VHH binders against q86b00r158to499. Designs and how they scored, part 35

Target 1, 342 residues: q86b00r158to499
Amino acid sequence: PRNSLQRAIDRLKNKFGISLKGSFEEEFYLIKKGDNNNSSVASLLNSIEKLDHGTFANYHSLDCYGDILEKITNALEEQGLPIEQLLSESGSGQFEITIDYTDIMEACDRHIIVRQTINSIASYNGYIATFIPKPFDGLVGSGCHAHLSLWDTNDSNLTPDANGECGLSLVNQFFIGGLLKHSKSLTALFNTTPNSYKRLKPFYWSGCNVSWGLDNKESFIRIPSSPFSATDGCSNFEIKTIDHTSNPYLAMAGIIHAGFDGIENSIAPPPPTSLFDQSVLNNQLIPSNFEDAIQSLKENHYLCENIGNDISNAFIHVKLAENKILKELSDDDQILKLLELF
Short names: E, the ipSAE of ESMFold2; O, the ipSAE of OpenDDE; V2, 0.75 times the mean of E and O plus 0.25 times the DockQ between their complexes.

## First folded at step 18 (VHH; framework vhh_rezetamig_d1)

Design y04 (at its last look DockQ between E and O 0.06; V2 from the best seeds 0.00; counts 0 for: pae E 19.8 > 2, grease 26.8 > 24.2, SAP .676 > .668, placed apart)
Fold by OpenDDE, look of step 18:
Structure y04 (fold): chain B 342 residues (1-342), chain A 128 residues (1-128)
Amino acid sequence: as target 1 above (342 residues)
Amino acid sequence: QLQLQESGPGLVKPSETLSLTCTVSGGSISSSRYYWGWIRQPPGKGLEWIGHIYHSGNTYYNPSLENRVTISVDTSKNQFSLKLSSVTAADTAVYYCARPRVYYYDSSGYYTLGFDYRGQGTLVTVSS
C-alpha cells in the first residue's frame, strides 16, 4: 500500500509538478476501565466517565482525563510528533488530535503512529482508546478528517486564490472535481466496515453529500473558511468521510489519482453548496453501505489500474470477506470485534 | 518564536466594555489552524477560560459570561481581540491571551491542560 501511494505521488509530481500535503484530525474515545469485568458494549458505554468539575474552565484539569491526555501528548511529542492541539469533541470522552500538515506520505505514517501510541498509552493507564467510526449508537462518531493542500515545486501552496471559487485556485478546483467524480469509489477506500456507514449519515456533519463548499459539513469536500486567510484565499480543503478503518496509503493514493484525473481533464466541480443555502444542496449521496461502495470501486477501472490492479483486487476481495464476517455478527459482537482492531 | 502580548486599558468603569487586544509576533496568524483564546484569573481564584476562536472563524464563549463576550480577529494586524461588555467588579482579573495546546469541555464549560503559548497577562481592574 505504501508503494502504491508513492507511485501516485510520483505521478502527480512528474506530470504537473504538484505535491500533496496534508494532516489527519484523529477523533477517538477514551473509556476508563471500570471495576466491572463485563466487556459488553453496554458496560463500556456506562464506563465512559462524564466530566463534571462543578466549576468553570479550570486551568490544568485534575480530572481523570487530564492526566491521560497529557501522557498521550507527551508520548507523541517524544516520538517527534508535536501536537498542535488536543480537543474535546462531544464532552463524552471523545477527543480530537491535530498535528501540523506535512508531505502526504509522512502524514500517513503519522496517522498510524498516532493511533498506535494512543492505544498503547491508554491501555497502559487503564483506559480503552477506540477509533471505531461509530462505537455507540447514541454517541457521535469518530473520523479522521483529512486536510489537504496542493503545492508546487517551489514549495508554494497552490490551493488558495482569493479570487477563486470558495477561495480556491483553479487547479485545486479541478482536483476537487476529480474527487467528486470518483467519490463513490473513494468511499470504499475511506470506509471499509459496516460500522463506518453507521457514522456516515445525512445531516450528521459526516460529509455524505457529493458536493463541496465553504464550511459545509454535509459536503464530501468541506472548504474551511478562516478569518486568517480571508485575504489570500483558503489554504486547504477537507475530506470529512474518512475513518480509521481505512488504509491511509490506499486512501491517499485514491485521492491523488482521482484528483489527477480532475486536473488532467479539467473536471470542474459543480457549483459549491453552503449550509446557509439549503436550496442548492443536491440529493446525491455517497454510498450508504459498503457493498455499494465496493461495487463502485470494482467498476472504476481508472482508479483500480492507477492504484494497481493487483493491490486493488486484493483489497476488494479481502474487504468483502471481512465485511461478510462482520455482518454475520450481532451489533454488539461487531463492536467488540472492531475494538480489537481499532 | 511565536509570542503573544496583551494590550489595553488596565482600568475600566462599571457597566463599560472591557477591550483587550492580543498581538501575535514571530509568526502569522494567517493560514493558522490553531485555536486562539482568552483566559483570566481573578484575584484569589483559578484561571477561567473566557472563550476562543476557531480557525474557521467559529467562536465559543464561556456560558458563565452571559453572552457579554465578543472575540474577533484582525489578520492585517496579526491580532485578535476581546470585548467584555457590562463589566462589574467581578470582572477584575489578570487577562491572558493564549493558544491552548490541550483542552476539553463538558456541560459546565471548557478546561485546559496547558498552553503552547500565552501572553504575560494584563491586569484589568473594574472600578468607579
Scores: ipSAE 0.016, ipTM 0.333, lowest interface PAE 7.3, mean pLDDT 85
Fold by ESMFold2, look of step 18:
Structure y04 (fold): chain B 342 residues (1-342), chain A 128 residues (1-128)
Amino acid sequence: as target 1 above (342 residues)
Amino acid sequence: QLQLQESGPGLVKPSETLSLTCTVSGGSISSSRYYWGWIRQPPGKGLEWIGHIYHSGNTYYNPSLENRVTISVDTSKNQFSLKLSSVTAADTAVYYCARPRVYYYDSSGYYTLGFDYRGQGTLVTVSS
C-alpha cells in the first residue's frame, strides 16, 4: 500500500502540480493495571471509572499519568518527532498527541512510528495504550483525524483563499467535492472493523454527515477556522472519521484519488453546513456498518482501479473475513481482541 | 535551533510610532511553510495577535489594529518588523515576535491558536 500511495502522490503532482501535506491527531486511552483488577473489559472499565469521580478524582488522574506522558513525549522527541500538541481530558484517561505536519508519505510513516512508540512505552511502564475506536460504551471514542492541505510546486499553500467559500481556494473546494462524492467508499478504507461504527454516530462529533463546513464537527470534512481566517482564509481541512484501524497509506491513496476526481471533473461540493443551523434530515450519512461501506468500495471501480485492483481485492477479502471473525465474538471479547491489535 | 530576538526602543511617546525588529537565527525567514508575526500582552491581560507576514510580503492584520499596523520583511537580513502608529497608553505591552502555527487542533474539536517559536519579549511603554 505504500507504493499505492506513491502512485497517487505522483498522479496528483504530474497532472495538477499539487502535493498533499498533513498530520494525524493520535487519540488513545492509557489503562493502568491495578493490583486487584483482572484483564476483562469490565475490570478495565472499572479502573477508568474509579479515576472519573469528579473534580478531586480528575486532578489525581492527571497526576497518575504525568510520568508516562513525559516518557512518551521524550521518546518521540528522541526519534525526531516534535510534538505539536499534547492534550489530556481530566479524569477520562484519554489523550491526544499531534506531530507537526509534513509531506503526506512522511506523515503516514510518522503515524506508524507514533503509535508504535506509545504502545512500547506504555507496555514497559505497566500501561496498556489502546487506539480502539470505541473501547468503552458511554466514553468518547478515539479517532486519528487527518489535517490536510494542498501545496503547489513552489511549496506555497494552495488551500486558503479569504474570498472563497469557507475560506478555501476553488481547487481545494473541488478536492473536497471529490472526497464527498466518494465518502461512502472511503469509509471502508478509514473504518475497517465493526467497532469503528460504534464511534460513527450522528451527534457524536465523529463526522458521519456527508457534508462540509466551517467548524462543523458533525461533517465528514471540517474546515477549521483561526483568527487569521478572515484575512488569510483557512489553511487546512480535516477529515474526522479516520480511525486507527485504517492503513494510513491506503486511506491517503483513496483520499488523493477521490480529490483528483473532484479537481479533474470540477465537482463542486454542496453548500456548506453549519453546526448551529444543521438539520439531521438535510444530511446524508456515511455507511452505518462495514458491510455497506465495503460494498460501496467494491462498486467504486474508479477508486479500486486507481489504488490497484490487486491491492483493493486483497483488502476487501481480508477485511470481510476479519470482520466476520470479530462479529462472532461477544462485545467484551471483541474489545480484548482489538486491544491486542490496536 | 530557531531563535527569535526582538529589538527596538522600550519607551515611546503618545501619538508616535512604535517600531520593533525581530531577528531570526537558526532558520530561514524565506520558508514557504511559515508566517512570521507579532503578538503582545498588556500588563495583567492575555495575549493579543497583532498580525503576520509571509516572506513574499503579503501581510495579514488583526482587524482591530489594521489601520495602525505595518509589518514588513527583509529577507536579506533574515528580519521582520512591526510599526504601530499613533500609539496611546493602551498600547503598553510586552511585544513578542513569533512563528504562528494555525495547524493546531485539540481533541475536543476546538481550533487552538498557537505558535511554535516566540522571542523572549520586550516591554514597550507608552508614556509622556
Scores: ipSAE 0.000, ipTM 0.122, lowest interface PAE 19.8, mean pLDDT 80
ESMFold2 (binder alone), look of step 18: mean pLDDT 80; pTM 0.807

Design y05 (at its last look DockQ between E and O 0.01; V2 from the best seeds 0.00; counts 0 for: pae E 19.5 > 2, placed apart)
Fold by ESMFold2, look of step 18:
Structure y05 (fold): chain B 342 residues (1-342), chain A 128 residues (1-128)
Amino acid sequence: as target 1 above (342 residues)
Amino acid sequence: QLQLQESGPGLVKPSETLSLTCTVSGGSISSSRYYWGWIRQPPGKGLEWIGHIYHSGNTYYNPSLENRVTISVDTSKNQFSLKLSSVTAADTAVYYCARPRTYRYDSSGYYTLGFDYRGQGTLVTVSS
């Protein structure tokens, strides 16, 4: 799968002189072990709610997360991965870590290291770190949003154009056109478990609308604005649906080949949508379940061939088998099983 | 390049409210990537974190100051501000506005921030 990404990177570079840079927003929950036996979803949720309502408001109770977060950040820094941003929703038990963007192969390698580090430090210190897309029905889901940008051979950012639609260059708009064309197939690479689709619902800001737009959190492709967007254009675009069940190398290989198709065939994206008008402008959604997403991928001979037919076939068969096993479990038992994996 | 500039009165009477504004140029406080913070250095002491704010208005304060501090943001002016009420001589310090780089929970339970940009600082003296 890493080789598949390298072939995609080479293909884009050789044909167009374009390279991809990016980073992931790593969203996860920290759950303290041992409140009870941690043998049920209810006991896991109680562990979070107990910290949220009983201890977090107290000056001294803030050390419940401060110590573990400090150990995580120190471990990342020792591995040469300084944190760009750490966000905490007060009392929620959910955190978001982002490191600086870089060349996309390295970004994928760093994504693996970040998850391994968070899991290891949490486990050693009596916590469970979970990256499950929707571990708790009453709480927000966890994704790993990708922020991406296109660069030329002189290491100049090709993504912004202040005069372009949503502040984007025409080349980046064609890249997005390709992403939207292939969005249903890409969903199979991004969201590989039944649980993934509990997060991907309209009005959850998960990005399940097959659309794009400036600051539109309901769109598959979100264009983040800045105060400088009017003068300098927008420097990157964001894919919001990706979650931690994905293999980042396969997901990104699919993204590159889809964007390549868009550039090579000059595929214009549809008019951008705003958060307030998206239902009128674009009624198309990504698949609502893995079976439909994987069927779309099976039928997408372009993506499967470019990723590699052997790799694509293996992915499809493995994930179908895994999904069959998971779907035989109750919702709660699926969560407990997924804790072993994510 | 990003520049941060503190402004406000250099002298405040005891029991009054210290009020400072930070003007951001070369960057935007509306950026989803950054928080904007205040730190201070009392005479002969180390740096002390006061608090920080996200562009949505969400704030985080040093618990020792929480009942006296208010940080606010005005995105239309590209400014954020600090109000510290009921000041005493112990609040005499050089005050800096800053952009955080890294968050940590430290052993005391506070958010400890690394900063990559800091203003030149403004001395505020509490006297009389």
Scores: ipSAE 0.000, ipTM 0.132, lowest interface PAE 19.5, mean pLDDT 81
Fold by OpenDDE, look of step 18:
Structure y05 (fold): chain B 342 residues (1-342), chain A 128 residues (1-128)
Amino acid sequence: as target 1 above (342 residues)
Amino acid sequence: QLQLQESGPGLVKPSETLSLTCTVSGGSISSSRYYWGWIRQPPGKGLEWIGHIYHSGNTYYNPSLENRVTISVDTSKNQFSLKLSSVTAADTAVYYCARPRTYRYDSSGYYTLGFDYRGQGTLVTVSS
């Protein structure tokens, strides 16, 4: 998978003189373990409810988890990861870690390190960390939003343009056009479990709409606005739908090749949707289940070929098999199984 | 200050090839940020985007003209060129080179919604 991404990186650079940089926003839940290691899903949920009664972005959550979060932060920093922010997300034991952007390969490496480190520190300190997209039906899901930007060989950010649509350069618009074109197939790479699609629901800020726009959390691609957008443009774009079930290398390889297609063929995206509009919901949505997503990927010869036919085929077969197994399980058993993995 | 300047014959005979060159100054066409394109405005009509080129040589052509249009780039000269073959009276227009800002789909294909820089334009008349 890592080699696939490297090929994608090389392809983009060699053809267009463009490189991709990025970072992941890592959302996860921390659950304090009870006396028994084999806790039911209900038990885990109860543990969360007892520990954290905070609301969205509540500082109380940070207080309750202060010690463990400090240990996590220290462990990550000791490994050279530049932590930008650690935030309480939903107020129910959910947190978000942001790291400064870097070259896309390194960003993927960091993504893996972050998850492993958090899991390790949590376990060592009597917690369970989970990166499952939708661990609990009544609680907000967890993703790993990717913030991306295009750069030239002079290490200049190509993404911003104050005169461009949504503050983006034309080349980045075409890149996004490619992403939207391949959004169904990319979904298979981004969201690889049935549980993923429990998170991917309209009106839940999960980015289910095949669209792009300023500060539109329902769009597949969100353009974060800033006070500088008016003068300098927007520095990055965000893919909201990615969750931790994805292989980051394959996901980014897909993104690069999709974006490459956009640049190569000047695929303009549809008109942007900056604000949530009820009418936008009538637009095309990403697949609502894995079967549809993976079918789109199977039929996408462009992506499969460029990612690599062998690895693509292997991915497709493995994920189909895994999904079949997962779907045979009850909801609780599925979560328990996923807890072993994420 | 970026400047674009069109150059080429102002008169072309029917069935011949229209050829124009845009010379860019005050900036490099080799930038990965920008595209470079051609626009025309026939008398009494609106602007029509002809096509654009990236520094890599990748091109986009208006579908209405795709079979007759060739755009090329010369990074060493900081120039890009337009060739339009098999011209007719319908190709009489003021031709502009421009740096496009954004594109949108229409019923016929892509069109530019804007450009931040454009040449002064050159009239090309197709006549016997």
Scores: ipSAE 0.794, ipTM 0.916, lowest interface PAE 0.6, mean pLDDT 91
ESMFold2 (binder alone), look of step 18: mean pLDDT 80; pTM 0.808

Design y06 (at its last look DockQ between E and O 0.07; V2 from the best seeds 0.00; counts 0 for: pae E 16.8 > 2, unsure alone 64.9 < 65, placed apart)
Fold by ESMFold2, look of step 18:
Structure y06 (fold): chain B 342 residues (1-342), chain A 128 residues (1-128)
Amino acid sequence: as target 1 above (342 residues)
Amino acid sequence: QLQLQESGPGLVKPSETLSLTCTVSGGSISSSRYYWSWIRQPPGKGLEWIGHIYHSGNTYYNPSLENRVTISVDTSKNQFSLKLSSVTAADTAVYYCARPRTYYYDSSGYYTLGFDYRGQGTLVTVSS
């Protein structure tokens, strides 16, 4: 739980004087409840397409959903969670909400509250909100990308260095080196259902390549640029694979311990890649299924011990059992089952 | 062929500053994208990392030594140097300069830091 993350936070601060700040990009679909109560995946998809039809430009979804999005926004504001960004994503009926970055424990707490608020407001107003990683074949999947940065005890951002590779300081490069070293094990914490791996495909901008790079949407670690990157460096980095099936406290504890390993052992990341270089490079991928990801975690004594052996063992056994049950269902029945959870 | 060679005094008195220089030949510090490292092995102990320097001057030090360590680069001489202040007998060791390597991840998802070039080492004894 939350105590495992607190231990990770304390460990990083006590050894290196470093604190982590971040936020999540929350991607989800809104589905209007139909007269038949939306009892199949096909009927759910038809409900989205019917609402989002039109002959007008890319703002169509925001026009059709304005009332429910305003209610969600107001509810978040009343809880002290002002929205940084609200976007209509490329999927029909898909939206993204981002809250301002903050200390990482609070960011994880906010992540839970945002999901609860969206679900509650949607349900009360005749909608189904779903955070399932890949609810619809042929439509864009839903992730919850983490934007992260490292800070010192004087509350100064340690992440940027205009003279560093990809505009990052050496300490942040070592943190990323640790993340890449542990990326296959971290995948078990980030993507905990068979459905998760339907989103994690090459060329889907899911970040399944074990690599990093400036503005590289196919990399596990993306370094977003800004107009100031050439002068000031890059202020944060993004982990793209995380989805809503993860426990945010456990996922973030794993991230901190992996990055700690990188800093402590001076693990330099490989040379960064660009989007076009990845199309011709023979890069390593994260695991393509949960069983391989969880096996990597089981063999990772460092992560399991630091997260806590009891919690790691419980996570592994519970998730293996859940995944076995889900795999016996058809793709459609998996979606309907997951709709109760996400 | 890349070669690294340590030079400096083999005997240093307590409380003084240990100074070593690594001369790089067969390659250029300023034209390479590698980190340049100092490492030591105290008698009867394993290898201990001291710090890295990039050709730009950016440094990272072992936190246990950070208050006493300075690593610098002189690109005109193709050299990088170590200064360790306020030495004690605990600083007696064989000191190496090295270039760390990077690897892509293996089938288990690990990335390991190693050294692909290392000097022969120089013994530095701290004694009055």
Scores: ipSAE 0.000, ipTM 0.161, lowest interface PAE 16.8, mean pLDDT 81
Fold by OpenDDE, look of step 18:
Structure y06 (fold): chain B 342 residues (1-342), chain A 128 residues (1-128)
Amino acid sequence: as target 1 above (342 residues)
Amino acid sequence: QLQLQESGPGLVKPSETLSLTCTVSGGSISSSRYYWSWIRQPPGKGLEWIGHIYHSGNTYYNPSLENRVTISVDTSKNQFSLKLSSVTAADTAVYYCARPRTYYYDSSGYYTLGFDYRGQGTLVTVSS
């Protein structure tokens, strides 16, 4: 998978002189282990400190988890990861950690390191860290939002253009056009379990709409605005749908090839959508289940070929098999199984 | 300040090749940020996108003109050019070179450009 991404990186650079940089926002839950041997989902849920679900970046939540979060932070920093911020998300033991952007390969490497480190530190300290997309019904899901930007060979960010649509340069617009074109197939790479699609629901800020737009959290691609957007443009775009069930290398390889297609064939995205655009309700949605997503990928010869037919086929078969097994499990058993993996 | 200027013959005979050059000043055509486009406006009609070129040499043309259009770039001269072969009276138009900032699809599925910079345009008449 890593080699596939490298090929994608090389392809983009060789053809267009463009490189991709990025970072992941890692969302996860921390669960304090109980003293009993009951590891049921209900038991785990009960172990979560219940705070105000409506409050983001809850300071109280950070206080309650202060020790473990500090240990996590220290462990990551000791490994040379430049932590940008650590936030409480939903207030129910959910957190988000962000790392400064870097070359996309390194970003993927960091993604893996972050998850492994958090899991390790959590376990060592009597917690369970879980990166499952939707670990508990009724609680906010966890993703790994990818913030991406295009760069030239002179280390100039190509993404921003104050005069461009949504503050993006035309080349980035075409890149996004490619992503949207391949959004259904990409979903298979981004979301590889049935549980993933429990998270991917409309009106949950999961990015289910095949669209893009400024600060539109319902869009497949969100363009984060900033106070500088009016003068400098937007520095990056965000893919919201990616969760930790994805192989980051394959996901990014897919993104690069999809974006490449956009640039190569000048695939302009449709008009952007805003948060207040009611037309979003009429937008095409990404696949609502893995079967549809993987079918899209199977039929996408462009992506499969460019990612690599062998690895694509292997991915498709393995994930289909895994999903079949998972779907045979009860909801709780599925979560327990996923807890072993993520 | 970036400026674009079209140059070339204003009269072309039918079946011949229309050739125009856009000279860019105040900025490099080799920039990875921008595309360089040709558009035209026939008399009494709206703007029609012809095609564009990226610094890498990658081109994309209007499908309706694809077989007749060639856009090229000369980085040493900071120019890009348009060739339109086998011209007819229908190719009579004011031709513009432009640096687009966004593309939109019109109802027919073709591009409509928003551009930051555009030349003044040059009238090319196809006549015997």
Scores: ipSAE 0.816, ipTM 0.930, lowest interface PAE 0.6, mean pLDDT 91
ESMFold2 (binder alone), look of step 18: mean pLDDT 79; pTM 0.803

## First folded at step 19 (VHH; framework vhh_rezetamig_d1)

Design ko1 (at its last look DockQ between E and O 0.08; V2 from the best seeds 0.00; counts 0 for: pae E 16.2 > 2, unsure alone 63.7 < 65, placed apart)
Fold by ESMFold2, look of step 19:
Structure ko1 (fold): chain B 342 residues (1-342), chain A 128 residues (1-128)
Amino acid sequence: as target 1 above (342 residues)
Amino acid sequence: QLQLQESGPGLVKPSETLSLTCTVSGGSISSSRYSWGWIRQPPGKGLEWIGHISHSGNTYYNPSLENRVTISVDTSKNQFSLKLSSVTAADTAVYYCARPRTSYYDSSGYYTLGFDYRGQGTLVTVSS
């Protein structure tokens, strides 16, 4: 799968002189280990520490997660993984870590190291870190959103154009057009378990609408704005649906080949949509379950051939078998099983 | 190597706006995914976080100062700046520009867990 990504990278570079850079937003929950065996989903939910002291009183305020978060941050920095941000929702036990963007192959390698580091540090300090897409019905799901940008052979960012739609260059718009064309097939590469589809619902800000737009959290492709966007354009775009069940090398290979199709065939994306667009019913959705997503991938001979027919056929066979096993479990037993993996 | 240098007046009159600029050298403020921010240390007290601006342009301010603080970036000069309005003697402090190491948010606002680079600091005295 890493070789499949390298071929995709080479293909984009050789034809168009374009390379991809990116990073992942790693969303996860920290769960305090407890004596009540932590063997049920209800037990895990009760172990999430409540943060009720939140007023800013000094340089940094005390909270129940500050020490573990600093240990995670220090470990990543010592490994040479520069941290951009760590964010959380108050009282939820969910956190988001991003590291600086880099060449896309290295970004995928770093993604794996970040997850391993978070898991290791959490475990040694009495926590469980989980990256399961939807571990708790009443709480926000966890994704690993990809932020991407296109660069030329002179290492200049090709993504921004202050005069372009949503602050994007025409070539990046065609790349997005390709991504939207292939979005249903890409979902099979991004979201590979039945649990993944508990997160991918309208109005959950998961990005399940086949659309794009400025700061649109419901769109498959979100264009982040900044104070610099009006003068410099938007420097990157975000794919929101990807979760930690994906193989990052296969997911990114699919992204590159889909975007390549868009550029090669000058596929314009539809007009962008806004988060507050009342006509949400006019948007198509990505598949609502894995069976439909994988069927779309099976029928997408373009993606399967370019990723590699042997690799894509093996992926399809393995993931169908895994999904059958998981579907035989109750929802709670699926979570407990997935906890061993993510 | 990355260097941060504060500049601005060392004396500001009460009720006016304190304005400081940080010049970044050894790195680019606009092509990095880093955040850039300000901290201060009043005489005889500990460090106080003022705020920062992320690569995406989002600003995060200390809630106690949010009504008076603006942080902005000038990419053409590789600089970022602090404006603190309606100053009083309580705003007398050594001001540092800094690159935050990471941030944490809860219901009371944004927290910073440290800085990997900061300037030498500049004393700003608020007096007539």
Scores: ipSAE 0.000, ipTM 0.236, lowest interface PAE 16.2, mean pLDDT 81
Fold by OpenDDE, look of step 19:
Structure ko1 (fold): chain B 342 residues (1-342), chain A 128 residues (1-128)
Amino acid sequence: as target 1 above (342 residues)
Amino acid sequence: QLQLQESGPGLVKPSETLSLTCTVSGGSISSSRYSWGWIRQPPGKGLEWIGHISHSGNTYYNPSLENRVTISVDTSKNQFSLKLSSVTAADTAVYYCARPRTSYYDSSGYYTLGFDYRGQGTLVTVSS
């Protein structure tokens, strides 16, 4: 998988002189372990400190987890992972860590290391860290939002253009056009479990709409607005649908090849959408289940070929088999199984 | 739809107090259980958490700014404000009022803030 990404990186660079940089926002839950080693999902849910004082996440929430969070952040910093931010996220006991952006290969490497580190520190300190997309039905899901940008050979960010649509350069718009074109297939790479699709729901800011737009959290591609957008444009775009069930290398390989297609063929994205435009919401959605997504990928010869037919076929086969097994489990058992993995 | 808008002078002299106001529309500050806060982005730097005030009236400030920062709420006007005293050139930034999601902290003591809603931002330049 890592080699596949390298090929994608090389392809983009060799053809267009463009490189991709990025970072992942790692969302996860911390659950304090109870005395019962065999905790049901319900038990785990009950173990989540309800720190909601009526706010989404306040400073007090962080304080309650201060010790473990400090250990996590220290561990990451000691490993040379520059933390951009640590946030308490929407769910009680949910947090988000973002490492500074870097070359996309390194970003993927960091993504793996971050998750492993968090899991390790959590476990050592009597917590369960879970990166499951939707660990609890009543709580907000967790993704690993990818913030991406295009760069030239002079290490200049090509993404921003103050005169471009949504503050983006034309080349980045075409890149996004490619992403949207392949959005259904990419979903299979981004979301590889049935549970993933419990997170991916319209109006949950999960990016389910095949669209793009400024600060549109419902869009497959969100363009974060910048205070400098009027003068400098927007520095990056965000894919919100990616979750931790993905292989980051394959996901990014898919992204690069899809974007490559956009640039190569000058695929302009449709007009950008806004969260305030309800008429466009819920119209064109990414696949709502893994079967549809994987079918889309299977039929996408362009992506499969460029990612690598052998790797793609193996991925498709393995994920289909895994999903079959997972679907045979009860909801709780599925979560318990996923807890072992993520 | 909740909307936040910053207002205040764009120029402040060194050693003076920076004062900004955030006007909230589409929701009441007094009835909200959310926090209200301020962040800033110095030129060429990332977002920095300044502080926020909770629905209970508790204030939380960036330790690096704590002694200089005051955040208050005016429920009658559905506004909240930022005061930053003894400003220097280092305080030049685009300032945003926000409804914070979360804060960031670590052992080093630096903080950043996530938000659900944010104003458009206002540039404040500290210059003599």
Scores: ipSAE 0.000, ipTM 0.222, lowest interface PAE 13.7, mean pLDDT 86
ESMFold2 (binder alone), look of step 19: mean pLDDT 78; pTM 0.793

